# VH-VL binders against q9vpl3, part 326

Target 1, 224 residues: q9vpl3
Amino acid sequence: RGKINIQRPKAPHYERARVVAVTQPKYPELPKAKSCFKTRAERTQQQQENPYNEIIAREVRNWLDHSRLVAFFHLSSITADDIFRVRVQLHKQNLHLKSYGSKIIEQAVKNTRYEAIVPLFHSNHCIVFSPDPEKTAALLRIVRRVPQMVLLGGIVEETMLSRNQLVAYAQMPGLHAVQAQLVQTLSQAPGHLIQQLQAHQNSFVQVLDVHAKNQMNEETPKST

## First folded at step 11 (VH-VL)

Design cb32 (framework fv_imvotamab_arm2)
Fold by OpenDDE, second read of step 12:
Structure cb32 (fold): chain C 224 residues (1-224), chain A 120 residues (1-120), chain B 112 residues (1-112)
Amino acid sequence: as target 1 above (224 residues)
Amino acid sequence: EVQLVQSGAEVKKPGESLKISCKGSGYSFTHYWIGWVRQMPGKGLEWMGIIYPSDSYTRYSPSFQGQVTISADKSITTAYLQWSSLKASDTAMYYCARLSYGDYFGFDYWGQGTLVTVSS
Amino acid sequence: DIVMTQTPLSSPVTLGQPASISCRSSQSLVHSYGNTYLSWLQQRPGQPPRLLIYKISNRFSGVPDRFSGSGAGTDFTLKISRVEAEDVGVYYCMQATQFPYTFGGGTKVEIK
């Protein structure tokens, strides 16, 4: 009894082959979702002049213009649920988490003072906006608990900061406190200088007084 | 809590002018678009236009272009819809809604509606 | 303009039974950035519309789990797993992929 070759089945008789060919369910070719293999970057390159781009770009620009704190994050394999949780936490602190396409950001910041941020948006990213620069510490505290969010840098008070600079900023006492300390330090400096300058003069006067006293003592005849 | 509160019902005659309002609260008014939607009696929803309150940039539906004016006063967090000359066909419920981009990309919060009745 | 077609116009449903609403667009709602901006709204009698679903399948805050959205391209579906009395109203699909934004004609859900 010939071993049924399951790997190369003998072609059925012509009539059977016809019936099988006609009865084979023609599965509609699943639309090759051409989009499944296109990176987010590739998908965004086909910028059809969509009026939406302008609207969104305007929004981004306005967020940038009205925020005193802006932080840029890379997102690494974060779930929608995780993002939502983080968003809620941030929102409680008046921190606004937004995500935009790289092309939208490019359009938004083109020919503006923010153009330097464009290189930060080559991958999955999000932006956190706040009107309050004092919330930087709060932001970092929240994000520390989210390993999928990697801080890339930020803008504080219209100044672009690296990741390290932003961390340092969060650790600094408030601007007013720092200014007060500086003023105190500067106000003490002239006092010390004056003291040092006067110290030499005072010492000289003391020496002269001692000398004068000694001379007077030598000139006073011991009344016998 | 995000809220949009609209002005009260209006009864007008044809040819009269009208301006209705939508006040936003509980969020940063300047960072979100406001849209207006018309609903004629017993009919569906129609998008009229949107405005960005921060700079008052406005986009209209072609069907409503030149028929209405959308404006905003960011200082009092209020958006407006106005007619220079009302028609009987303008009788409808008018809704304002917040449009969110990046998150929902849709109208996430709605006002309670303003009924406008235009009758001779 | 993108035309949104909803079916059925009316959906009488028995309490506790599932409901399904279809929405078809005249063209693809996939945006150039890859997102599909289809939303579902609920309008109860005498109330303003309420957002239920955004971006095809995401439930908005406060929306019960019995509501679900699905679809792709030009065909979209809203499902209610178990209809409750409070679910009576008109449901609209909306596209925000292209200007002007357009709504479906609405589907009235009623209790049999």
Scores: ipSAE 0.155, ipTM 0.641, lowest interface PAE 1.9, mean pLDDT 84
Fold by ESMFold2-Fast, scan of step 11:
Structure cb32 (fold): chain C 224 residues (1-224), chain A 120 residues (1-120), chain B 112 residues (1-112)
Amino acid sequence: as target 1 above (224 residues)
Amino acid sequence: EVQLVQSGAEVKKPGESLKISCKGSGYSFTHYWIGWVRQMPGKGLEWMGIIYPSDSYTRYSPSFQGQVTISADKSITTAYLQWSSLKASDTAMYYCARLSYGDYFGFDYWGQGTLVTVSS
Amino acid sequence: DIVMTQTPLSSPVTLGQPASISCRSSQSLVHSYGNTYLSWLQQRPGQPPRLLIYKISNRFSGVPDRFSGSGAGTDFTLKISRVEAEDVGVYYCMQATQFPYTFGGGTKVEIK
């Protein structure tokens, strides 16, 4: 191709690449800066006040307001091809897989009835939306084959449901049975139920954090 | 499945008004942004702006702010791009494209394009 | 505004040979969530643009695996491992990390 002139000595492409590499920003400094200073108060505050985030937050609010089923998932490493196949399967059931940054979700739901979901998004996540709550069973059947997606909970007809409650909802034969169970579940004050759901979600996030720290500790040399 | 169909080619004189359309089908129209992209003859792509059909919120490129108006009618799943007064420099191919920040953070499906020719 | 610079302007390629297109941004494209919203589009003659690659390296639906994307920060590459006749067209990189969204100037891929 571009190597047709063999009559002259020409600078090796690899030699030039090496010269360029040594003139680039110091790579050893970037990992230290990233590990020690990856997040800053100024960055966080600017992100929260960013008009760009507000534009994306409009999309999140619209999906929340027009969906009778919302399911929240932790998302482990997955290839684009694999997530695309899942998205296609879900779409056939009128289930819409979306991924948004945690700060955008926080901005979208702050001071709304959905604010309790914020703790679910401290790690990698995705959300499935549908206008049809009877598709919950189809959702769980599809996701069962995707170990990288871990169900955290959801919202059905504006009611916050834990993982176990959402699984139970999927097994109900119709809306009458669901209403009966929701009445039993919601017999406690709404604040109490939401607190319990948020506490369990915070516990899950805490477990993930402890697991990550334990993995780091396993990799660190023993103290001298 | 997902399809964006644009209105036919237009031939106009400078100073005339024009409104071109982009009709979406095969998806939930109000849940996705529609963007407009200009391609002048023999040139590259330029982003003009986006609209969220659910509430008609718009965001324009600074180069196109005040030059065009983007609107949408969700009852007929159609987005529009309009000029109050065309200039010869508006001669271009205009594309509409779908955008979702929750899907690909990019324009995933595109219309076939509307050629607008403005000459004296 | 972020300026996107593509090289080369044109890439005449022998059928079955590889092609490589570079895209450089005037600023880092890393979004606040750590993702980089760099896309590659293909425009065949007389046709609208088609999404090929999103978030640097992820192939869109229906895109053959001979297309691959790579890069980080400000320097990105689109590679076609074995150019086929149907790959003739203009390729554009695009950033959606900040407003206004901007495109590269385009690279024309044609057969020798």
Scores: ipSAE 0.658, ipTM 0.849, lowest interface PAE 1.5, mean pLDDT 80

Design cb33 (framework fv_imvotamab_arm2)
Fold by ESMFold2-Fast, scan of step 11:
Structure cb33 (fold): chain C 224 residues (1-224), chain A 120 residues (1-120), chain B 112 residues (1-112)
Amino acid sequence: as target 1 above (224 residues)
Amino acid sequence: EVQLVQSGAEVKKPGESLKISCKGSGYSFTHYWIGWVRQMPGKGLEWMGIIYPSDSYTRYSPSFQGQVTISADKSITTAYLQWSSLKASDTAMYYCARLNYGDYFGFDYWGQGTLVTVSS
Amino acid sequence: DIVMTQTPLSSPVTLGQPASISCRSSQSLVHSYGNTYLSWLQQRPGQPPRLLIYKISNRFSGVPDRFSGSGAGTDFTLKISRVEAEDVGVYYCMQATQFPYTFGGGTKVEIK
């Protein structure tokens, strides 16, 4: 019915060009592709679960990769001035005090042998990093004067050590061979005791067998 | 001032061994990692590995693991890069550089470079 | 491994004019509330590399104020406000956010 109207002009581009120019950064901030099939709620939850935690976790992994001494502390309330003085004293010994959120640390150690440290970070905490494990003694000497920092444990030469094991390590001379042997000894699994006990049991059985055999042989006349 | 001084240029044949050096001065040598960087003729920079001189602890780039050995002697403040058997593809300029640990993880001072030429 | 891509490959500039070098990482580096371990190096012809900028935007000791760095995430820029004859050379970005450390392919700055 009636005449067909002519095709209308294309939508205006001026406002769209303006919006694109002011909202698009030089470099795209958006992921390479966003799923158009995800709901707004699912996209919001993914954003909250968040690439930023992974980025900062990579910084923590970088510190772990460069450090052969990592010490974990509970940190009580301390003034900015006091913590600055501690940081300066530690820095002189190539010891670096850092603080990260517990979720960041969890992400950093996820799928590594150090995942077991996560429970240590459910309260206020800080970490001291150093490339030099011989600085453990210097670390404990400095921290002894900082009651707000309580040693929880650490990692030395990629080996998890308890508070007591770290204190023992710090008391050894600065000889690498002696310190490495101590770390190996302190980190031995309780299972080694069972193996040693089983070895002693087998040795005892062998001694009994030899004794029994010698008693039987004593009945053989020596004269022939 | 802080200086890293490297050994002189080397001309070698394939299959020969080689050890080049990097001597640090003007700073606490044992407090800083030393890195080694390769630059093929006319090409860019490639990180090879780092060493902590106090105890000679090393970390290698995967592409150089097993291809070279990095070592250090803290008594003479010197780091080393060595090959058991050179290849023609090892022809390059080799730089040592000091890594700033903790503050920014950047290579702040560099040696002058050692040119290694491997030809038949 | 993090791949670092630099553009342009070469930048011919007139003395006294600005130059700009871009560096893009294949993965996001550390956020602004953490440290971003991106540095810029200068290599003059026949000389070893020299540190210019560390942690995106901090000038190293002795580096002229005409050099500046900026950026975040995956995209970083080195700018020379007024190119001088001594600025001729190859410029490299480097990341130390994770092992292995990786360098950009380099950008050659030369005078027209």
Scores: ipSAE 0.006, ipTM 0.513, lowest interface PAE 9.6, mean pLDDT 77

Design cb34 (framework fv_imvotamab_arm2)
Fold by ESMFold2-Fast, scan of step 11:
Structure cb34 (fold): chain C 224 residues (1-224), chain A 120 residues (1-120), chain B 112 residues (1-112)
Amino acid sequence: as target 1 above (224 residues)
Amino acid sequence: EVQLVQSGAEVKKPGESLKISCKGSGYSFTHYWIGWVRQMPGKGLEWMGIIYPSDSYTRYSPSFQGQVTISADKSITTAYLQWSSLKASDTAMYYCARLDFGDYFGFDYWGQGTLVTVSS
Amino acid sequence: DIVMTQTPLSSPVTLGQPASISCRSSQSLVHSYGNTYLSWLQQRPGQPPRLLIYKISNRFSGVPDRFSGSGAGTDFTLKISRVEAEDVGVYYCMQATQFPYTFGGGTKVEIK
């Protein structure tokens, strides 16, 4: 049955039809491999018609669209009591810990600006949402005490940030103007000409230089 | 503190219309689903449907599709359950409950219930 | 629809003794990404239901440690290690793996 698929937006429907056409055999002759291709195409359409996954994806999209801070974590095994205590601490700071299946996240963000986050959910994961980006410092302070949660990256004011960029953001004052300027700087769109020139020069060469310096520091660590 | 507060008990005659309410407080109303559950006198729990207040998307149990209407008004953080024409078989306690798929994947907080009595 | 069968219908228990409630589903409750969405609800006389256990074995906030859940696939158990007077009520299992959501028929826990 295709009724639910027919009611979907034309662009996603057209893309799905293209995938089906590519995977289906040209002729009605059914060698085992071509029959398998037809079965796979039908299975893909049936999976896209599952309303339960779309229902949960709706919730995920709503959190992404209405949060000014989104942080992505790898999650190692943790007891219900421990995660509850973390959730309580986070809630005091208006930080909301959520866990969704990888397939549901993929469906939620497919064909959206958030699609780039899909590879982050290869393993066990969780996401922290907040309408308040000033709470990034509080978030990192709380999760520092939770070794089972490993920061992968995040989104601040609709800008994708790496782990290091999110840590840098957390160390700045909570004034809105300062935060806006910092996000621009961290996203490689700095507010100052000199910093803009440096950002354009942030290439493999600079990455290699930093790596070399870090390697030297690792080999000959200086204490004090 | 998360709370769901339901409207008061109703006594109606068959054929009358009714709309009962469930007001959420202490959380972001538009981020959580609201479900409705029926409990007939002396019987167990039956799921009726859910609504997502952010966009008013609804999903009904097949046994309740077309028999009731679920709606929400996010400006006053309230969800509704409505009948166009009540039957004596609608006599029951009706509960609203909060649902989230990112936390407990089930109903976590419940309203106090609204008793609906339909008799001639 | 997934049918949830609860046993026993009623469980009279002496204070301080254990109680055990069984819940069986007509098909597996394992979701495609590995989680099992089986919850237990407690309803005290004249009160609304309250969440007790979620995802088979995890206690909800404020739930005493004398409550425990276990099971897999289609067979689930709720145990109360030492029944207290406040534990009187009806207990329901619920599945959220597939729509429509379905509940067990309930088990009444009473003090004898």
Scores: ipSAE 0.749, ipTM 0.881, lowest interface PAE 1.1, mean pLDDT 80
Fold by OpenDDE, second read of step 12:
Structure cb34 (fold): chain C 224 residues (1-224), chain A 120 residues (1-120), chain B 112 residues (1-112)
Amino acid sequence: as target 1 above (224 residues)
Amino acid sequence: EVQLVQSGAEVKKPGESLKISCKGSGYSFTHYWIGWVRQMPGKGLEWMGIIYPSDSYTRYSPSFQGQVTISADKSITTAYLQWSSLKASDTAMYYCARLDFGDYFGFDYWGQGTLVTVSS
Amino acid sequence: DIVMTQTPLSSPVTLGQPASISCRSSQSLVHSYGNTYLSWLQQRPGQPPRLLIYKISNRFSGVPDRFSGSGAGTDFTLKISRVEAEDVGVYYCMQATQFPYTFGGGTKVEIK
C-alpha cells in the first residue's frame, strides 16, 4: 500500500484536476491594504493634501486654548462601545473625550506652546478636555475603570505635567484650599515669632518678680 | 441637553433678502461646527456648508458657494444662513446641525428646520 | 463629488420583520487616517433628521439595539432587526470623508 505522501500529493488525474480547478472557490484577493505599503512620506503627503486637516486642526487648537485641563491617553484595544460608555461618564463630569489623528494634532500645535505634546501621539490615542482643572480627580477615577485607557500626561493650567505629576495633582487639595492653608500658615508665623521674641523678656520679668518677692520677705521683720 | 432652535417659517417674494437663524444651547457653542442642510419639497438632503463659531471660519459646498452666506454670532450662540436675493428655487426646508470632528465626525444634533417659501 | 446610491427607494415592511437598506459610494469612503466616515440618518414624517449610526457601525446615543450598521469601502448596509411602527420614515446615508458632504437619495421605510 503506497505511503500516501502528504507533503507532495500526487497530482490528481487530469479529469479530477479540471473539476477541482473549476470548483476551487476563488477567494477574492483581499484588497492588499495599499495603506500598509505606503511610505510614511506618502501618507504624510496625502494627509497634508486633505482639506480636513486644517479644519480639524482649528478645532483641536480651540479645545486646547480653552481647556484648563487636558489629558492624553493611549488606547489599547478598546472597543467602540467601551469608548462610548467612557464618553458618557466623562461628559457627566463636563469632561470631553475627543479623538484626532496624529497628523492633525501635529498641525494644530505646530509653532505653539503645545508643540511638546506631539511625541505622545504615535499610536491610538484620545484626549480629554475640561474647562475645570478641579475635575482631574474625577477624570482619573473614571479612567481607572478602563484599563484600555493609559494616561500619558496632561496639561493643567497651561502647565505640562507627566503622568505622575498629574496623579499627584489630582490628590492635592484645590488651589483655593492650598492658598487658604498657605495664608493661614503665613499668618501664624508672625505670632510665633513675636512669642519667641517675648519669651526671653517674659522669663526675665518672672525672675525679677521672684527676686523682688524674696527681697520683700527678707525685709519683713519678724515682729515678735 | 443639546438643542438647536431655528427661526420660524418664512414667506418671501423673489428678489427679497432673508436671514434665518439657528440658536445652540446646552453645550459650548464655540467648540462645535454648525452645518446647514437644504431639503427641497419631497427631495433628499443637500449639504450647504459649515461654520466654526469660534472664529467664523466657513466652508461651502460648491453648489452653494456665492449663493448663500453662513455666519455666526458666538455671543448669542447663534448661526445664520442668509440670501441677498431669493429665488423661487430656494423654496425648501433648511436645517442647521451640529458637527463634531472629535467624536462622531458627523451631524449629531439637528434643528427643527425652517421652511422658506419663495413665491411671486 | 462622491455619489451615494441607496437601494431600495422604498421598503415596505411588515411589523416585526427585518429591514435592510443598502448604500453604495462612487469611491472609497476610507479616509486618509484610516477611518470611514459613513453615517445613517433617520427622518420621520414631519421631523428633522436624526443621527442613527456613525462611522459605519456605531450607534448614536438613544438609538435602539435593533438598528445596526455594517460595511466597508464602498458598500454599506443599515439593518433593522425588527421593524416597529416608530421606524417609519426616510433613511439617508451620508459620507463625511470628503467635501462636499453628500447624502444618499433616501430609502422610505413603510409599514405594509
Scores: ipSAE 0.743, ipTM 0.876, lowest interface PAE 0.7, mean pLDDT 87

Design cb35 (framework fv_imvotamab_arm2)
Fold by ESMFold2-Fast, scan of step 11:
Structure cb35 (fold): chain C 224 residues (1-224), chain A 120 residues (1-120), chain B 112 residues (1-112)
Amino acid sequence: as target 1 above (224 residues)
Amino acid sequence: EVQLVQSGAEVKKPGESLKISCKGSGYSFTHYWIGWVRQMPGKGLEWMGIIYPSDSYTRYSPSFQGQVTISADKSITTAYLQWSSLKASDTAMYYCARLDWGDYFGFDYWGQGTLVTVSS
Amino acid sequence: DIVMTQTPLSSPVTLGQPASISCRSSQSLVHSYGNTYLSWLQQRPGQPPRLLIYKISNRFSGVPDRFSGSGAGTDFTLKISRVEAEDVGVYYCMQATQFPYTFGGGTKVEIK
């Protein structure tokens, strides 16, 4: 009986989207700077007192662990109706648009193989998840019509890719051809055209690889 | 209609190899994970692992890592569970099931099961 | 690993009477702002498991309305409002919030 035969979360109703927005006030307020002289211990304690942050952080890790394609976007001002339409279009392609606070992302990925993504979330952002890396082309076609969403980069098959590398990945016809492209790209310095004083080419891929290896080694011992 | 059809019952000796199959139909095979679940005689259900058929990516339960191999051939919409060397403790009913990622994060359609008997 | 504990182990029920099965997880199963990936499966004698309930309380396609699920966090209940002969079998709760996916030990529903 499967009509669409696509594995994906149900698209939220217009009413549900409003309810999700309203749920934000139910979370404990994030720690605020009440004075210029808060100690690190006081700031840490305030962050630890927000139980909903831990629940959301687990959700972020679950999405990262279940996804073969993760794309990161800067999100400019956009209406709730417009983002809802984008979310529906993405959903039809098994692409799942999510938004999380930067502090929650940092909490979720610190000391994990995903820690390299933290710098991407210092401004307004959203993330698209998918179990299918072949959907990268569909993703880029959909977001090309949404100027408020600016691609920053992504993770494909646990490999951190820059914006240009992800665009190149989307243009390859098959996973075997794409894998060959990724191997070749990893042998070259990503961001070669970026004029940066502190040029650490391939840093995201290298950091992700180191974290992935460390995470794997830490998971090997089953003693707690 | 979504359907998963598994291979027939097997009777084996300890040390023999075995490969059982699960054929999907009525849906886009590459869009869903396929999981394998063991049920020992008179016991409950144990998740063994899953495979994403589009790229053959696998994830195993820690209890089954290194004990079995899960694979898939998307050209014939079939997933496989394989042992290199069977043990008497592998005697069980083995189910394949389709994992609906996102809505349920659970197994929505199940195969009929393959009974594997390993005895001397 | 998340441990799923089911009670009772066995539930003999008079035909037409209600049955109730409890499931407790060792950790919270909340995945997404309140979405909890807790499912209930039915296994009739000699048959494969069948999905009954997903996300705590949602009936899967074709499942009779006499089946209902409830709960939150770590405590969940499956209720059959009026047990019929075809409801004989073993019922399992399952979590898919994190790897590895885990099942409860099962509850056998039988007619006394």
Scores: ipSAE 0.007, ipTM 0.460, lowest interface PAE 11.6, mean pLDDT 75

Design cb36 (framework fv_imvotamab_arm2)
Fold by OpenDDE, second read of step 12:
Structure cb36 (fold): chain C 224 residues (1-224), chain A 120 residues (1-120), chain B 112 residues (1-112)
Amino acid sequence: as target 1 above (224 residues)
Amino acid sequence: EVQLVQSGAEVKKPGESLKISCKGSGYSFTHYWIGWVRQMPGKGLEWMGIIYPSDSYTRYSPSFQGQVTISADKSITTAYLQWSSLKASDTAMYYCARLDYGSYFGFDYWGQGTLVTVSS
Amino acid sequence: DIVMTQTPLSSPVTLGQPASISCRSSQSLVHSYGNTYLSWLQQRPGQPPRLLIYKISNRFSGVPDRFSGSGAGTDFTLKISRVEAEDVGVYYCMQATQFPYTFGGGTKVEIK
C-alpha cells in the first residue's frame, strides 16, 4: 500500500480538481497594510479626520473628567460573553465598563492631565468608570472573580494610583472614617500630655503630704 | 432602570415651529449620547443626528443638516429636536435613543416615540 | 454613505421554525480599530425599536438566546432559531462604523 506522500499529494483527478478549485473559499486578499510605512504624523492626521474618533475621544475625556474612580484593566483571552457578564455586574454597582482603542485614548488624553495613562493601553484593555470612589472595594471584589481582567492601575480623586495602591485604598476605611480617627487620636494627645506633665506634680504633692503626715506624727507627744 | 420618555403627539400646520423633548433617567445623562431617529409612516428608520449632553456637541446626518436643530439641557436631563418651519413631509414618528460608544457602539435604549403630524 | 441592504423584505415563518435575515453593506464595516459596529434591532408593531444584537454577534441584555448574529466585512446574518409569536415585527440592521449611521430597509417577520 503506497505511502501516502502528505508532502506532495498527488494531484486530484481533473474533475475533482475543478470542483475543488471552484469551491475553494476565495479569501479576499488582506489589504496590504499600506499603513506600516505611514509616519506617526500621518497616522495621527488620518485618525483626526475620522469624525468617529473625535466623538469617541470626547466621550472618553468626559468620562475621565466626571469620574472619581477610574480603573484600568488588561484583558487576557476574555470572551464577549464574559465581558458582558462582568459589565452587568459592574453596572449594578454603578460601575461602567468601557473599552476603547488605544489610539482613541491617546487622542482623548493628549495634552491633558491624563496623558500618563497612555502607556497602559498597549494591548487589549478596558476601563471602569465610577462617580463614587467608595465603590473601589466593590470593583475589586467583582474583578477578583474574573481572572481574565488584570488590574493595571487607576485614578482615584484625581490621583493616579498603582495596582497596589488601589488595593490598599480599597481596604482603607472611608475618608471620613479615617479623618474621624485622626481627629480622635489628635484630640487624645493633649490629654495624655497634660496627664504626663501633671503626673510628676501629683507625685511630688503626694510625697510632700506623706512627709507632712510623718512630721505631724512625730510631733504629737505620746500622751502617757 | 434606564428610561427615555418623549413628549406627546403633536399636530401642526405647515410653517409652524415645533420642539419635542426626550427626558433621560436612570443613568448618568451627561456620559451618553442621545440620537434622534425619524420613521415616516410605513417606512424604515432614518438617523438624524446625535448630541452629547455634557457640552451639547452635535453631529447631523447630511440629509437633516440645516433642517432641524438638536439641543440638550443637562440640568433637567432632556434632549430636544426642533423645527423652525414644519413641512408636510415632516410627518413621522420621531424616536430618541441613547447611544453608547464605549460598550455597544449603538442605540441601546429608545424612547416611546413622538408622532408629529403636519397637515394643512 | 454606507448603504445597508436587507433581504428578504418579508419573511413569513411558521411558529417554531427558524428564520434568517441577511444584511449587506456597500462597503466594509470594519472600523479602523478592528471592530465591526453592526447592530440588529427589532421593532414590534406599535412599539419603538429594541436593540437585539450589537457588534455582529453580541446579544443585548434581556434578549433571548434564540437570537444570534453572525457575519464579517460586508455580509451579516440575524438568525432566530425558533420563531415565537412575540417575534413578529420588523428587523433592522444598523451600521455605526461611519457617519452618517445608516439602517437597512427592514425585514418584516410574520407568522404564517
Scores: ipSAE 0.021, ipTM 0.542, lowest interface PAE 3.8, mean pLDDT 84
Fold by ESMFold2-Fast, scan of step 11:
Structure cb36 (fold): chain C 224 residues (1-224), chain A 120 residues (1-120), chain B 112 residues (1-112)
Amino acid sequence: as target 1 above (224 residues)
Amino acid sequence: EVQLVQSGAEVKKPGESLKISCKGSGYSFTHYWIGWVRQMPGKGLEWMGIIYPSDSYTRYSPSFQGQVTISADKSITTAYLQWSSLKASDTAMYYCARLDYGSYFGFDYWGQGTLVTVSS
Amino acid sequence: DIVMTQTPLSSPVTLGQPASISCRSSQSLVHSYGNTYLSWLQQRPGQPPRLLIYKISNRFSGVPDRFSGSGAGTDFTLKISRVEAEDVGVYYCMQATQFPYTFGGGTKVEIK
C-alpha cells in the first residue's frame, strides 16, 4: 500500500489531511500550475453559462428526489479498473455510483434543504444513490474494501446524517428484525391497562406468598 | 437486465407521417436520457437529439431541428421519434440509446434499431 | 460543429495481432474540470453499436482488457492488443463535449 495515502481520514481533519498530502513548498521550483490550468474551451464554457450545467443539474435533482439513500464520499486516486469493479459490485445491490462536478451539484441543490452538502464537494468526490435504505449495510461492506473511498456522510429518508450516524444506521437490524424488536419492546413496555391488570395479580400473589411463608416457617422448626 | 426495444421496420412513401418507438426496461426510465441516432445505408452514425423522460426536456442536433420531433411517455417507459412528412433521404436505420452524465457520460445501452425505408 | 476524423478507413489484421485506430477532433475535447468526453463504440455486422470505452480510457462493463483507449486534447487512440474473430466490425469515436454530439467516420476492422 502507499506510504502517504490518506487512509480514510475523518471529516473534521479531511481538509488538513488533503493539504498535507498535496502541499508544495512555499517557493515552488516550477511555475506551472498544472492541476488548476484551464483550457480556452473550459474558460469559454464557464463564460457562456455552460448549458451542460443546467442539463446535468436536472439529472442530479432527479436522483436526489427519488433516492431514499444517498451517501457522499471523498474519492482518492483510483484506477479505472478498480472503480469499475466497485461500480459493478454496487450495482448488484441496487446502489448507483455517480460523479458530478461541484458547480453542477451547487446548481442542483441551491434553494433546497440539501444545499448544506455543497462544502463536501470541494475535492474529488462521488455519490452513491439507492431507492432502498436497507442497502446501507451492503454499501459500507463494499466500500470498506476500497480505501480510496472515504465516507463523508449521507441522507437517509430525507434526513441528513453524519458519517458516524450513517455507520450506526448500517449496523441496525433489517426491517424484519426491527419489527421483531418493536414487538418485543411493546410486549415488555408497561401500559396503563396492562399495568393495572398486573398490579391486581401482584397484590393477590403477595397475599398468597405471605400466607405460604407463614405456613412454611411454622413447619420448619428453628435449629440452634 | 437493461433493454431498449424498438418498433419494427417501416416502409413508407414520401409525404407520409411516421412515429417510431423505443421502450426501456430493466432500469429506472426517468433517471436516464434517451438519444436518437441515424445511420444511413452504408454510412456512419449521426446524432439527432436527446430527451429526458422525467420532464420531457429535449435537445436537438441543428441538422434535425424542425425535421423531427422527439417525445416520451414515462407511464409506459417509451420514447418516440416522429416525422410529419417523410422524404426519400430519411431512408436509414434509426437507433435509440441510453445516456447519463453521472456514470459513463456516453451512450451505454442501445436498441436493436428500426429500419425506415421511404420510396415511391 | 466539432469534426471527428478517423484513420485508417479500414484495418485488415491477422488474428492475434494488434490493431490501432486513431481519432482526431477539429477542436479540443477537454471540458469542465479537465474531463474529456470521448467514447469509442463497436458495431459488429448487422448489430447495433456497443459502448467500449468512455472518457478516453475507461472500459465499459464486460469489455475485455485487450481494448484500451488513450489520448488527450484532439488526438485519441483505440488499441486492440490481440484481435479475435469477434472483434470484426466498424469502430467509431464519439465526442460529447459540445452540442451537437458528433461521430468519427468509422474504421472497419477485418481479418486478413
Scores: ipSAE 0.683, ipTM 0.845, lowest interface PAE 1.4, mean pLDDT 79

